# Designs tried in a protein design chat: VH-VL binders against Protein STK_02290. Part 43

Target 1, 225 residues: Protein STK_02290, of Sulfurisphaera tokodaii (q976g0)
Amino acid sequence: QEQLVAVNELNENLGKVLIKIARDSIANKLGILKINLEDYLSSLNDPILNKKGLAFVTLETYYGNSTSLRGCIGYVEAVAPLKEIVSKAAIAAAFSDPRFPPLSKGEFDNIIIEVTVLTKPQEIDVENRWELPKKIKVGEDGLIVEYGILYSGLLLPQVPMEYCWDEETFLAETCIKAGLEPDCWLNNKVKIKKFQGIIFREEKPKSEKILIIKPSEVKCKKEEI
Below, E stands for the ipSAE of ESMFold2; O stands for the ipSAE of OpenDDE; V2 stands for 0.75 times the mean of E and O plus 0.25 times the DockQ between their complexes.

## First folded at step 15 (VH-VL; framework fv_acimtamig)

Design i05 (from j07 with heavy chain A99L; at its last look DockQ between E and O 0.76; V2 from the best seeds 0.75)
Fold by OpenDDE, look of step 15:
Structure i05 (fold): chain C 225 residues (1-225), chain A 126 residues (1-126), chain B 106 residues (1-106)
Amino acid sequence: as target 1 above (225 residues)
Amino acid sequence: QVQLVQSGAEVKKPGESLKVSCKASGYTFTSYYMHWVRQAPGQGLEWMGIINPNSGGTSYAQKFQGRVTMTRDTSTSTVYMELSSLRSEDTAVYYCARLEKYYDYYTGYPHFFDYWGQGTLVTVSS
Amino acid sequence: SYVLTQPSSVSVAPGQTATISCGGHNIGSKSVHWYQQRPGQSPVLVIYYDNKRPSGIPERFSGSNSGNTATLTISGTQAMDEADYYCQVWDSSTYVFGGGTKLTVL
């Protein structure tokens, strides 16, 4: 497997660039910008941006004192340079999230963009599957559950924090995301992978100020997926 | 521009094997899953299987399990589908079709095919 | 196995609205996708995720999905719209296509 972007390679400046890539990609698709996206991305010569990476782009509608989800899409395989992944994920989040209609031009100025860059997922090896929860840290680890090519589920590190899950619940919910039974993590034929992430977020729509958020800082919303 | 170019038509006899190629261009090859779907003359579409061009991982429809093999060559951005022990019922147009690898956080992977190859007619006759 | 049911054929006069149904048990809880296949050509995605249009697909194409029926609607039907239309879903571990509907523009 190729070398992936490491979280420690990323900084606030690169975070800003990633957010910009996401925003410009969406703007271009909306026709607000008229650029050749491929040329634009190709022009970005930062070595880190050109490494293969994993990322999610989350869009939220900004209401001043609150936000609401407007889209969330990512790539869980390092299939392209990080800059391309963020661009594609952003466009997909804006226009291809099945929960929402395509983003309109009128909404664009009220959108907060969040980019979560993921570390290389690592399979968790345990002798006894019941030990898996001990190998997971809520507030730090994201999870991927895989059973063949057709069953795959991913939950970001911030998700168990948002919903106040423990490690076992986190595993169960990830199983559900994979389209499997909640106890699928006890099956040794099911692969359990963990990863970490760094979150870059606009403070406000189109803000030059970018926040770096740790998953452990996310507060519980007392909701269930 | 996205293109999926498949190999040409083939005529086979029962018991033989077919191998169809699908060359991808105009996009990042590993960013999409590749699927194979066939269509018998005058019939509907039938899903055969999926391959991950990045890992080479595959999954096949139960109907074709044991007879179908999907492979890829990343250096040429080409996917191959081999079907063995051909029968007359395997006479069909075979399509490759791509499926994007983005993950919808709440629903999972998309399950639609946004681009299709031109199709390859394979005729199995005695 | 999950089954999608489509009418074998639908006829419409030019300029009129064509409606193609796709029936499936609780299909409204699934994402339905639609493909157009003109004679001698490959399928083309015309609707994805129930009601989203890919780039290049005319606005006269729309989709809906609720209950046990998904619907492809073609308003202002044109001669070029004459084709077979297939609905498609993902079910557990397989991709399921409807039997297809031949749309004839009279």
Scores: ipSAE 0.793, ipTM 0.911, lowest interface PAE 0.6, mean pLDDT 95
Fold by ESMFold2, look of step 15:
Structure i05 (fold): chain C 225 residues (1-225), chain A 126 residues (1-126), chain B 106 residues (1-106)
Amino acid sequence: as target 1 above (225 residues)
Amino acid sequence: QVQLVQSGAEVKKPGESLKVSCKASGYTFTSYYMHWVRQAPGQGLEWMGIINPNSGGTSYAQKFQGRVTMTRDTSTSTVYMELSSLRSEDTAVYYCARLEKYYDYYTGYPHFFDYWGQGTLVTVSS
Amino acid sequence: SYVLTQPSSVSVAPGQTATISCGGHNIGSKSVHWYQQRPGQSPVLVIYYDNKRPSGIPERFSGSNSGNTATLTISGTQAMDEADYYCQVWDSSTYVFGGGTKLTVL
């Protein structure tokens, strides 16, 4: 009998709890934190954490003045309570990302954890597919492209802001992300879904202070000095 | 403690249908895909199709299109595979196997079967 | 229509290293997964994403993948490793298994 998490239900305190779930789940798998993870999650009775949710957990290696990707895994279908999704995604991002070896104990104190909570994806339904760019908003919407059960691609809402894309480019790049041609969004057999997200991020490894990031605040990349 | 428990062995005649069940426990049923894979006697593994237990959505291997139906019951955490118009070459052990449903932002969905049912032998003979 | 090719059998003495190959066109660009199937039992995942071990799989199991060949390696082979081994990939719209390799430990 659970309902979906809405972004406006998530405050700073809840963002800290989500990051703690992610960090404790990884610590438990590393043997740093000795807990029964199922019992730990069951003890979290906040009604919002028990709603079904969608989230990504992103891990980055911290270098002081920069970071680099260390893993990024999420659930993009509302299949389980938010607390469970964040725990499972954190573990997968740390140990099952095909681009990286399993996270080591030595790395644990030098990663930044970021949890991005997504709203319920809405299928964009139009009579004329050429109207799709008018139905999405760069800086607010993320996109999902689906073609059957086996082709899917997702771009987070901050991505088109980072690259200064317009709406049509955003659609095309999401098609490419799904392994389809850039113009796949014109095909009426392709589902286009939109969602919004909010980002909770450790300021530094293991920091109590977190950053709350809205995608609309992300600027186009600047030339490096 | 993950378990996938399948229904018992069956003996069928050509032209009949089979229906195998796979009951899941020890994990959140809707957070994984479920697949069906079969193995003819003395042969290798052959993928038949996939069901999303959360939505009920399916996709079938081309070889089985039109003969296979996969369904689920979320209240009992059970997936079913039905194969119709049986032939002698459908004699096989039928396995359910689960797949993680997480999405890697850069590489997409995983495509490995991390847990398998015990198998159901179906013999099709005259 | 993607095809994976495995040798039918491999024999190894206890304590020796076994290698099982899985051939496929440009398989190095795919993620390869490996399953162990003991006689009368269901398959068990032993390697995923070319070289990762699931929880509970001994460190003596390892994998590699480059070019047209993926390889499962079992160091210090034990009698209980006697089984059939299958490689598997995802190919665009379908799951493809190799024909299987019977590992005999003599």
Scores: ipSAE 0.708, ipTM 0.863, lowest interface PAE 1.1, mean pLDDT 91
ESMFold2 (binder alone), look of step 15: mean pLDDT 93; pTM 0.943

Design i06 (from j04 with light chain Y95W; at its last look DockQ between E and O 0.84; V2 from the best seeds 0.81)
Fold by OpenDDE, look of step 15:
Structure i06 (fold): chain C 225 residues (1-225), chain A 126 residues (1-126), chain B 106 residues (1-106)
Amino acid sequence: as target 1 above (225 residues)
Amino acid sequence: QVQLVQSGAEVKKPGESLKVSCKASGYTFTSYYMHWVRQAPGQGLEWMGIINPNSGGTSYAQKFQGRVTMTRDTSTSTVYMELSSLRSEDTAVYYCARAEKYYDYYEGYPHFFDYWGQGTLVTVSS
Amino acid sequence: SYVLTQPSSVSVAPGQTATISCGGHNIGSKSVHWYQQRPGQSPVLVIYYDNKRPSGIPERFSGSNSGNTATLTISGTQAMDEADYYCQVWDSSTWVFGGGTKLTVL
C-alpha cells in the first residue's frame, strides 16, 4: 500500500487550499465558475496535495448561530491524490448525497465547507475481541468495519463525540453502518480499523479564516443516528 | 471521456470457459468499482459480481459462485471476467459497468452504475 | 430474494408523459436507480438515488420513490425515448434489477 498523506504534513495553509478546492469544485459544477477542473487540479503542484489521501467533505447550511447538515461524502481508500479526493468528495457531497436534493446556486453562499483528512487506517489487533473497546479512544479514533467487499462502514472521529457514545457503542454503530449486526465487532472475521483525522472548517461561508478542529473538541448533541 | 471497451463476441461450447475483458480509460482506474452484468437474449439485466480494481477484492452473485472469477490488471486498466462450465443458458451479452467509489456517509457506497461497456455477446451452443 | 416488479410495456404518444412504475416491498426505504436501454445498445443511467439526474440526461426525466413504488417519469416524451427501462436497487449484498419496461412511443 502506498504512503498516504500524514496528518502532521498538513497545516492551516494547506487546509485553506483544501477548502478552496472543495468550494471551487462545487462552484464549477454549479456554473458559478467556469474552469477546467482537471487543469485546475493539475496546476496544484504542492507535493502533499499530490500524495494519495483519504478525506471527507461535509457541507452545512449556515444560519448564523446554527448550522445543519447538507451533505457528507468521502473516500475511504487512497486511490487518488488528496486534491482530487477532496474535489470529487465535495462535488458528491453537494449533488449526490441521497438525503438531500442537489445544491442550488442560491444555497452556495450559505454553505460551510468542512474537510476531514484521514490518517491511514490501521487494523486493530487483539487476541480477544472483547478487548477492542480498550484499543479505541472516543474523541480521537474513527472506525472502519469491514466484512468482505460488500460490507463496509465508517464513522469519523467526531461522530461518537456528537452523539456521546462510548467505545462499545461506537463499535456497534459502526457495525450498523457496515450493514452488519451491532455485535459484529466480536466476530474475528470482521476487520476493525481505526484512524485519526484533522478537520478543516470554514468559520463562516466563504470565510478566509479556516478553523482547525480536533474531534475531541466536538460537543455532544444528544442525538441519535 | 470515460470509456469502457470490451473484448469481441465469442462462440463457446458447453463445458468451456469464457473470458471477457473490459478496458477502462478516461478516468483513474482504481478509483471506481467495476461490475459485471449480463443480459440473455430478450431478457433483463442480471448482476454477476463486483471487483475492486484497487485491492482486487471481489464478490459474486450466489448464482455464479464457483464458476465466475473476476480479475484486474492495473497496468492496463483492464478488468476480466471468466465464467467456466458454460451452459446454453449462459448465452448472453455481458457488460462491464463502473460504479462510484465514494462513501456516502448515510448509505455507504453508491450502488448504481454510471457507465457501461458496449457489451460482449457470448453464444454457447453445441 | 428481493423482487422488483415493472410493467412489461408502456405506450405513450409523442409529447405526452410516460410513467413507468417499479414495485418492491418498502422500496421507498431504498435508493432506486433507473437505466435506459435502447435497442441494440448498452444501458444508460438516467436516474440515480430516486430522483437525481446524471450529467447529460434531459430534464424531462425525473424520478420518485415512496412506499412500495418507485416511478420514472418522462415528460414530453420523444421518439428517442423509446427503449427498455430498468429499475435497480441494492439488497442484501446483491444488485437487483426489475424485469424491465418497454416504452413505445406511438
Scores: ipSAE 0.868, ipTM 0.928, lowest interface PAE 0.5, mean pLDDT 95
Fold by ESMFold2, look of step 15:
Structure i06 (fold): chain C 225 residues (1-225), chain A 126 residues (1-126), chain B 106 residues (1-106)
Amino acid sequence: as target 1 above (225 residues)
Amino acid sequence: QVQLVQSGAEVKKPGESLKVSCKASGYTFTSYYMHWVRQAPGQGLEWMGIINPNSGGTSYAQKFQGRVTMTRDTSTSTVYMELSSLRSEDTAVYYCARAEKYYDYYEGYPHFFDYWGQGTLVTVSS
Amino acid sequence: SYVLTQPSSVSVAPGQTATISCGGHNIGSKSVHWYQQRPGQSPVLVIYYDNKRPSGIPERFSGSNSGNTATLTISGTQAMDEADYYCQVWDSSTWVFGGGTKLTVL
């Protein structure tokens, strides 16, 4: 029996704990919270947190009526307990995302933390590669494109919802994300994997209240403007 | 905390094979990539290949394809690099080097080496 | 194959600022990483993603990258900074290092 976290094991209370792990890990790195991080994580005894898991941590700068991306890093291979990967992903999203400078102490109270827990990616098995779009559900599935160990690209399940993409566009954009041609999904040497996710998000910076978001609930940005 | 401890120096003859070990401690072994990089005497650094310790998957630099094999043992947190058909230009210090396995949504996997082993000198002489 | 070019040596007086260049075609579109190798020791990461410092690396180390040149800058150079310095990028499917620069503090 494999010890991987299933998305259906996670409730609001565990979502709050995952966000707290992320926030405390960042606070510790900033020197705001002085703890031994290894001891902190070891003290978390919940069996679900100790299962291997997959997650992304997303940071957004809060402007009151809007937010903007501030970092997004995760683990897409189930290599360590969920609590550890959320801690490491949070630190990396805050300090190692190449798009942004390291998070400053002044920013800490003005970010929203989001943790997306993923199911184990599963390779999509088809006789004819042209049938791949039929095996993908926009609003439910995220995609991974892999070609060997060196080329990999990932798009989270909410992304095609945000951009109003159909399944073929979703495949093509994930190929581009992997550094491959848009039609790489037709190549038999390229692996296409799908996964699902559930999103736990602070309502406001440092809020005790959180939102639980299914990717299918994400509105197309084109329609809201 | 993080430590990569390599096997000791070796002296080899042309045509032989070498096998260098790299034992990891202080972190979750399968949650990072491991690379091998060599440095000939008085020369710069040369990348040889990568292994995913979780899956065992590998990719090798074209120069070493067919001569190099990288393996691991997760029970001992150890990676191995074998280089066959040795020649004098294979004289070098061989390093294992660790890389992060997190996925950055913008750039993908990181391509820097955050910790290095102490190095293993391999001398190939007639 | 992609080539990174570094000067073979740079000399600096103690307390002065040292700059080490790393040339490459369109290197500004790549992430550049820098390693310090003290005599007889293994390399140590000092800069990653052009300008980020790992924990434990002094603030006097900084980096920049634009156009065809990446630069490692060491302000207030100390005798302990005397070492070889390597730049490194990933290019498509391979890891590429510069030839190295020996920094002498005299």
Scores: ipSAE 0.731, ipTM 0.880, lowest interface PAE 1.1, mean pLDDT 91
ESMFold2 (binder alone), look of step 15: mean pLDDT 92; pTM 0.945

Design i07 (from j07 with heavy chain H111L F112Y; at its last look DockQ between E and O 0.74; V2 from the best seeds 0.78)
Fold by OpenDDE, look of step 15:
Structure i07 (fold): chain C 225 residues (1-225), chain A 126 residues (1-126), chain B 106 residues (1-106)
Amino acid sequence: as target 1 above (225 residues)
Amino acid sequence: QVQLVQSGAEVKKPGESLKVSCKASGYTFTSYYMHWVRQAPGQGLEWMGIINPNSGGTSYAQKFQGRVTMTRDTSTSTVYMELSSLRSEDTAVYYCARAEKYYDYYTGYPLYFDYWGQGTLVTVSS
Amino acid sequence: SYVLTQPSSVSVAPGQTATISCGGHNIGSKSVHWYQQRPGQSPVLVIYYDNKRPSGIPERFSGSNSGNTATLTISGTQAMDEADYYCQVWDSSTYVFGGGTKLTVL
């Protein structure tokens, strides 16, 4: 099995680089930067960046005292080096999120970029499916629910914290995300995977200061998905 | 440049099997899904199935369940689609089509086809 | 099964605006994608996620989706735009295409 980037391999410096990759990728697509993206990515020789990895890129519009979601896209299968995954995810988050119009040049300087790097998803095996909640820790684990190739849902570790979910609700919501019934996690044919993540976030738009956020530190917003 | 090059036209008889190939280039083969879509003469597009080139996982349209098999060769960046027990109504142009593999946090996987092969005409006649 | 309904044909004069509809139950809640297929050629993605253009697609192509109808709009229609156009969605467990619309540029 392929070795994926581990969370413990990442540090603040690599976090900054990942954020930069995301920002530069978006800037290049906007025409703010004019670089050969492939050459740029190829020039990054850090061994960790060149390991296959999983990541989500989240864009938020910055309002000074608040932020709003502007896009979120990632990869749930480690099919490319982390640096490429982040680049592609960033571009997709900016221009291909169906909830939002493509990012404009005027918006670019006012967005906060967040990169969540995921650990290798691990299937949760239990003899009794009712024990699944006991194998999950809200504030630490993200979830993937899979039923074949076409039914797949992923929720990041910070999501249940944001919405004040318990483990069972987390499972149910992930089932819904997969396009399945909320109790799909009780079905032995449904694959449940857990993973962890590390979050790198700009303090403010284009900030050199990068925050490292633990999912457990995320506050409940009491909002609905 | 992304290219999907398919195998050449085939003539088959009822009851036989067809196997069409789709060679991908210009991108990382395992980083995208591959789909097969067919089009009967003068008709619309019909989805047949999907394959994950990385894992080899597949899912087929119900209409073709039991008759269709999709495979991949990662060493050659090639996807194959085999359809057995051919009928006259299987006469069509068969397309491979690439799909993005990123996960949209809201809707899931992208559900569109961004690049298509040139198509392979398969004629089934007695 | 989910069904997408398109007009069989649409005609437009050069330079005029062509509109192609794609009807489906509550299609506005789905993401609609559009493909252009010129005679003897493979389909080409022209609009994805209702209104987004892939690279290389002219700005004169646009899309909208609300209620029970998605619409592909081609402004300043040119002769080269003569083609079949297909809408496409995802529904539960399958990919669904419309029946296609033949756009004729008069």
Scores: ipSAE 0.838, ipTM 0.919, lowest interface PAE 0.7, mean pLDDT 95
Fold by ESMFold2, look of step 15:
Structure i07 (fold): chain C 225 residues (1-225), chain A 126 residues (1-126), chain B 106 residues (1-106)
Amino acid sequence: as target 1 above (225 residues)
Amino acid sequence: QVQLVQSGAEVKKPGESLKVSCKASGYTFTSYYMHWVRQAPGQGLEWMGIINPNSGGTSYAQKFQGRVTMTRDTSTSTVYMELSSLRSEDTAVYYCARAEKYYDYYTGYPLYFDYWGQGTLVTVSS
Amino acid sequence: SYVLTQPSSVSVAPGQTATISCGGHNIGSKSVHWYQQRPGQSPVLVIYYDNKRPSGIPERFSGSNSGNTATLTISGTQAMDEADYYCQVWDSSTYVFGGGTKLTVL
């Protein structure tokens, strides 16, 4: 029976493997690394990598003192083993993000790869929709707003920390992200889901050293003076 | 090699139902959306609806709401489309079409079809 | 409801550039995708997100989108490019296709 990856099962070594899967998948698509991706992924036998999972792959261009977004794509439904979704998300982030041209060979050594692993989103059920803010923990939860099969918005758990939002503001901003009115979360036809996440990030392009970022550790900018 | 193989041509009478199958291979079936699009003779393309093969969730174009049903069988990697109360205007080639299921953090789900089945001609005549 | 308008037919000499238009109200604010359908065959994606080319689609296929017009451009046209071409967008709650343009290479 297929089981889901729990975020707390992931350690630094598994984070390094996830980043390597992302980088090797992009390298293979570029023709830099000549492998059969199916054989490569099937050779990864770690039980945790073979559980179904959810993840984003984020690419950033590295400028030494700063970075800029270069692609950000993920799977927010547990449809395949974690190793497979990280590979597919990496390729999509590099080549299919509508904001950016396909990644070139010349860019490959100058990007930072970040893998964010998510828990399975859980629908928040309440009898009174006004109780939804009480079911959300800023600093722990990310939110998904869904209206139909193709209307959705997602905000990662660190976002309300960065903006010093309370729970109601977080809900409203996630509605806006979905292209809906700020009060859409009061509409019984709208699904509100919550999840948690953890970030594994290369320290520098292609570095063996990685950073592990937990949303609860993000400082609220409004409280900093 | 991605393949979408559809069931064979059908001839139907008005008032009957049709059911077309689309068997997927060469990729992880549940990791993509499946759509149905039809094309009447000498006409353009018309979207009918979408199914999420992982959850079974569906959404249908308003024109077909109430007489179209889309289902799937994950054990055989097959999607089905059933259209009831057939009319002569339903004579068409019916295509299954695959869409990416990845989520772009900024722009949302992909809104294009990357692979199409070979099509199934359904003729509705008296 | 949202309507995409394409010319019924476009003719081009071999080796010349074919231009196929797709008109729509403020279509420049939407993402436009293009499909090629050769006679007796199913559609094939040739351009997505206005100007992105899938793997296996020749460089002679390109696209643009601004204002009220999206355009598919085929440079150096070949006999094998003779087909019907459809533009497509998402609008509100549905997928919308253009009426199709038959490209003839004479």
Scores: ipSAE 0.737, ipTM 0.852, lowest interface PAE 0.8, mean pLDDT 91
ESMFold2 (binder alone), look of step 15: mean pLDDT 91; pTM 0.921

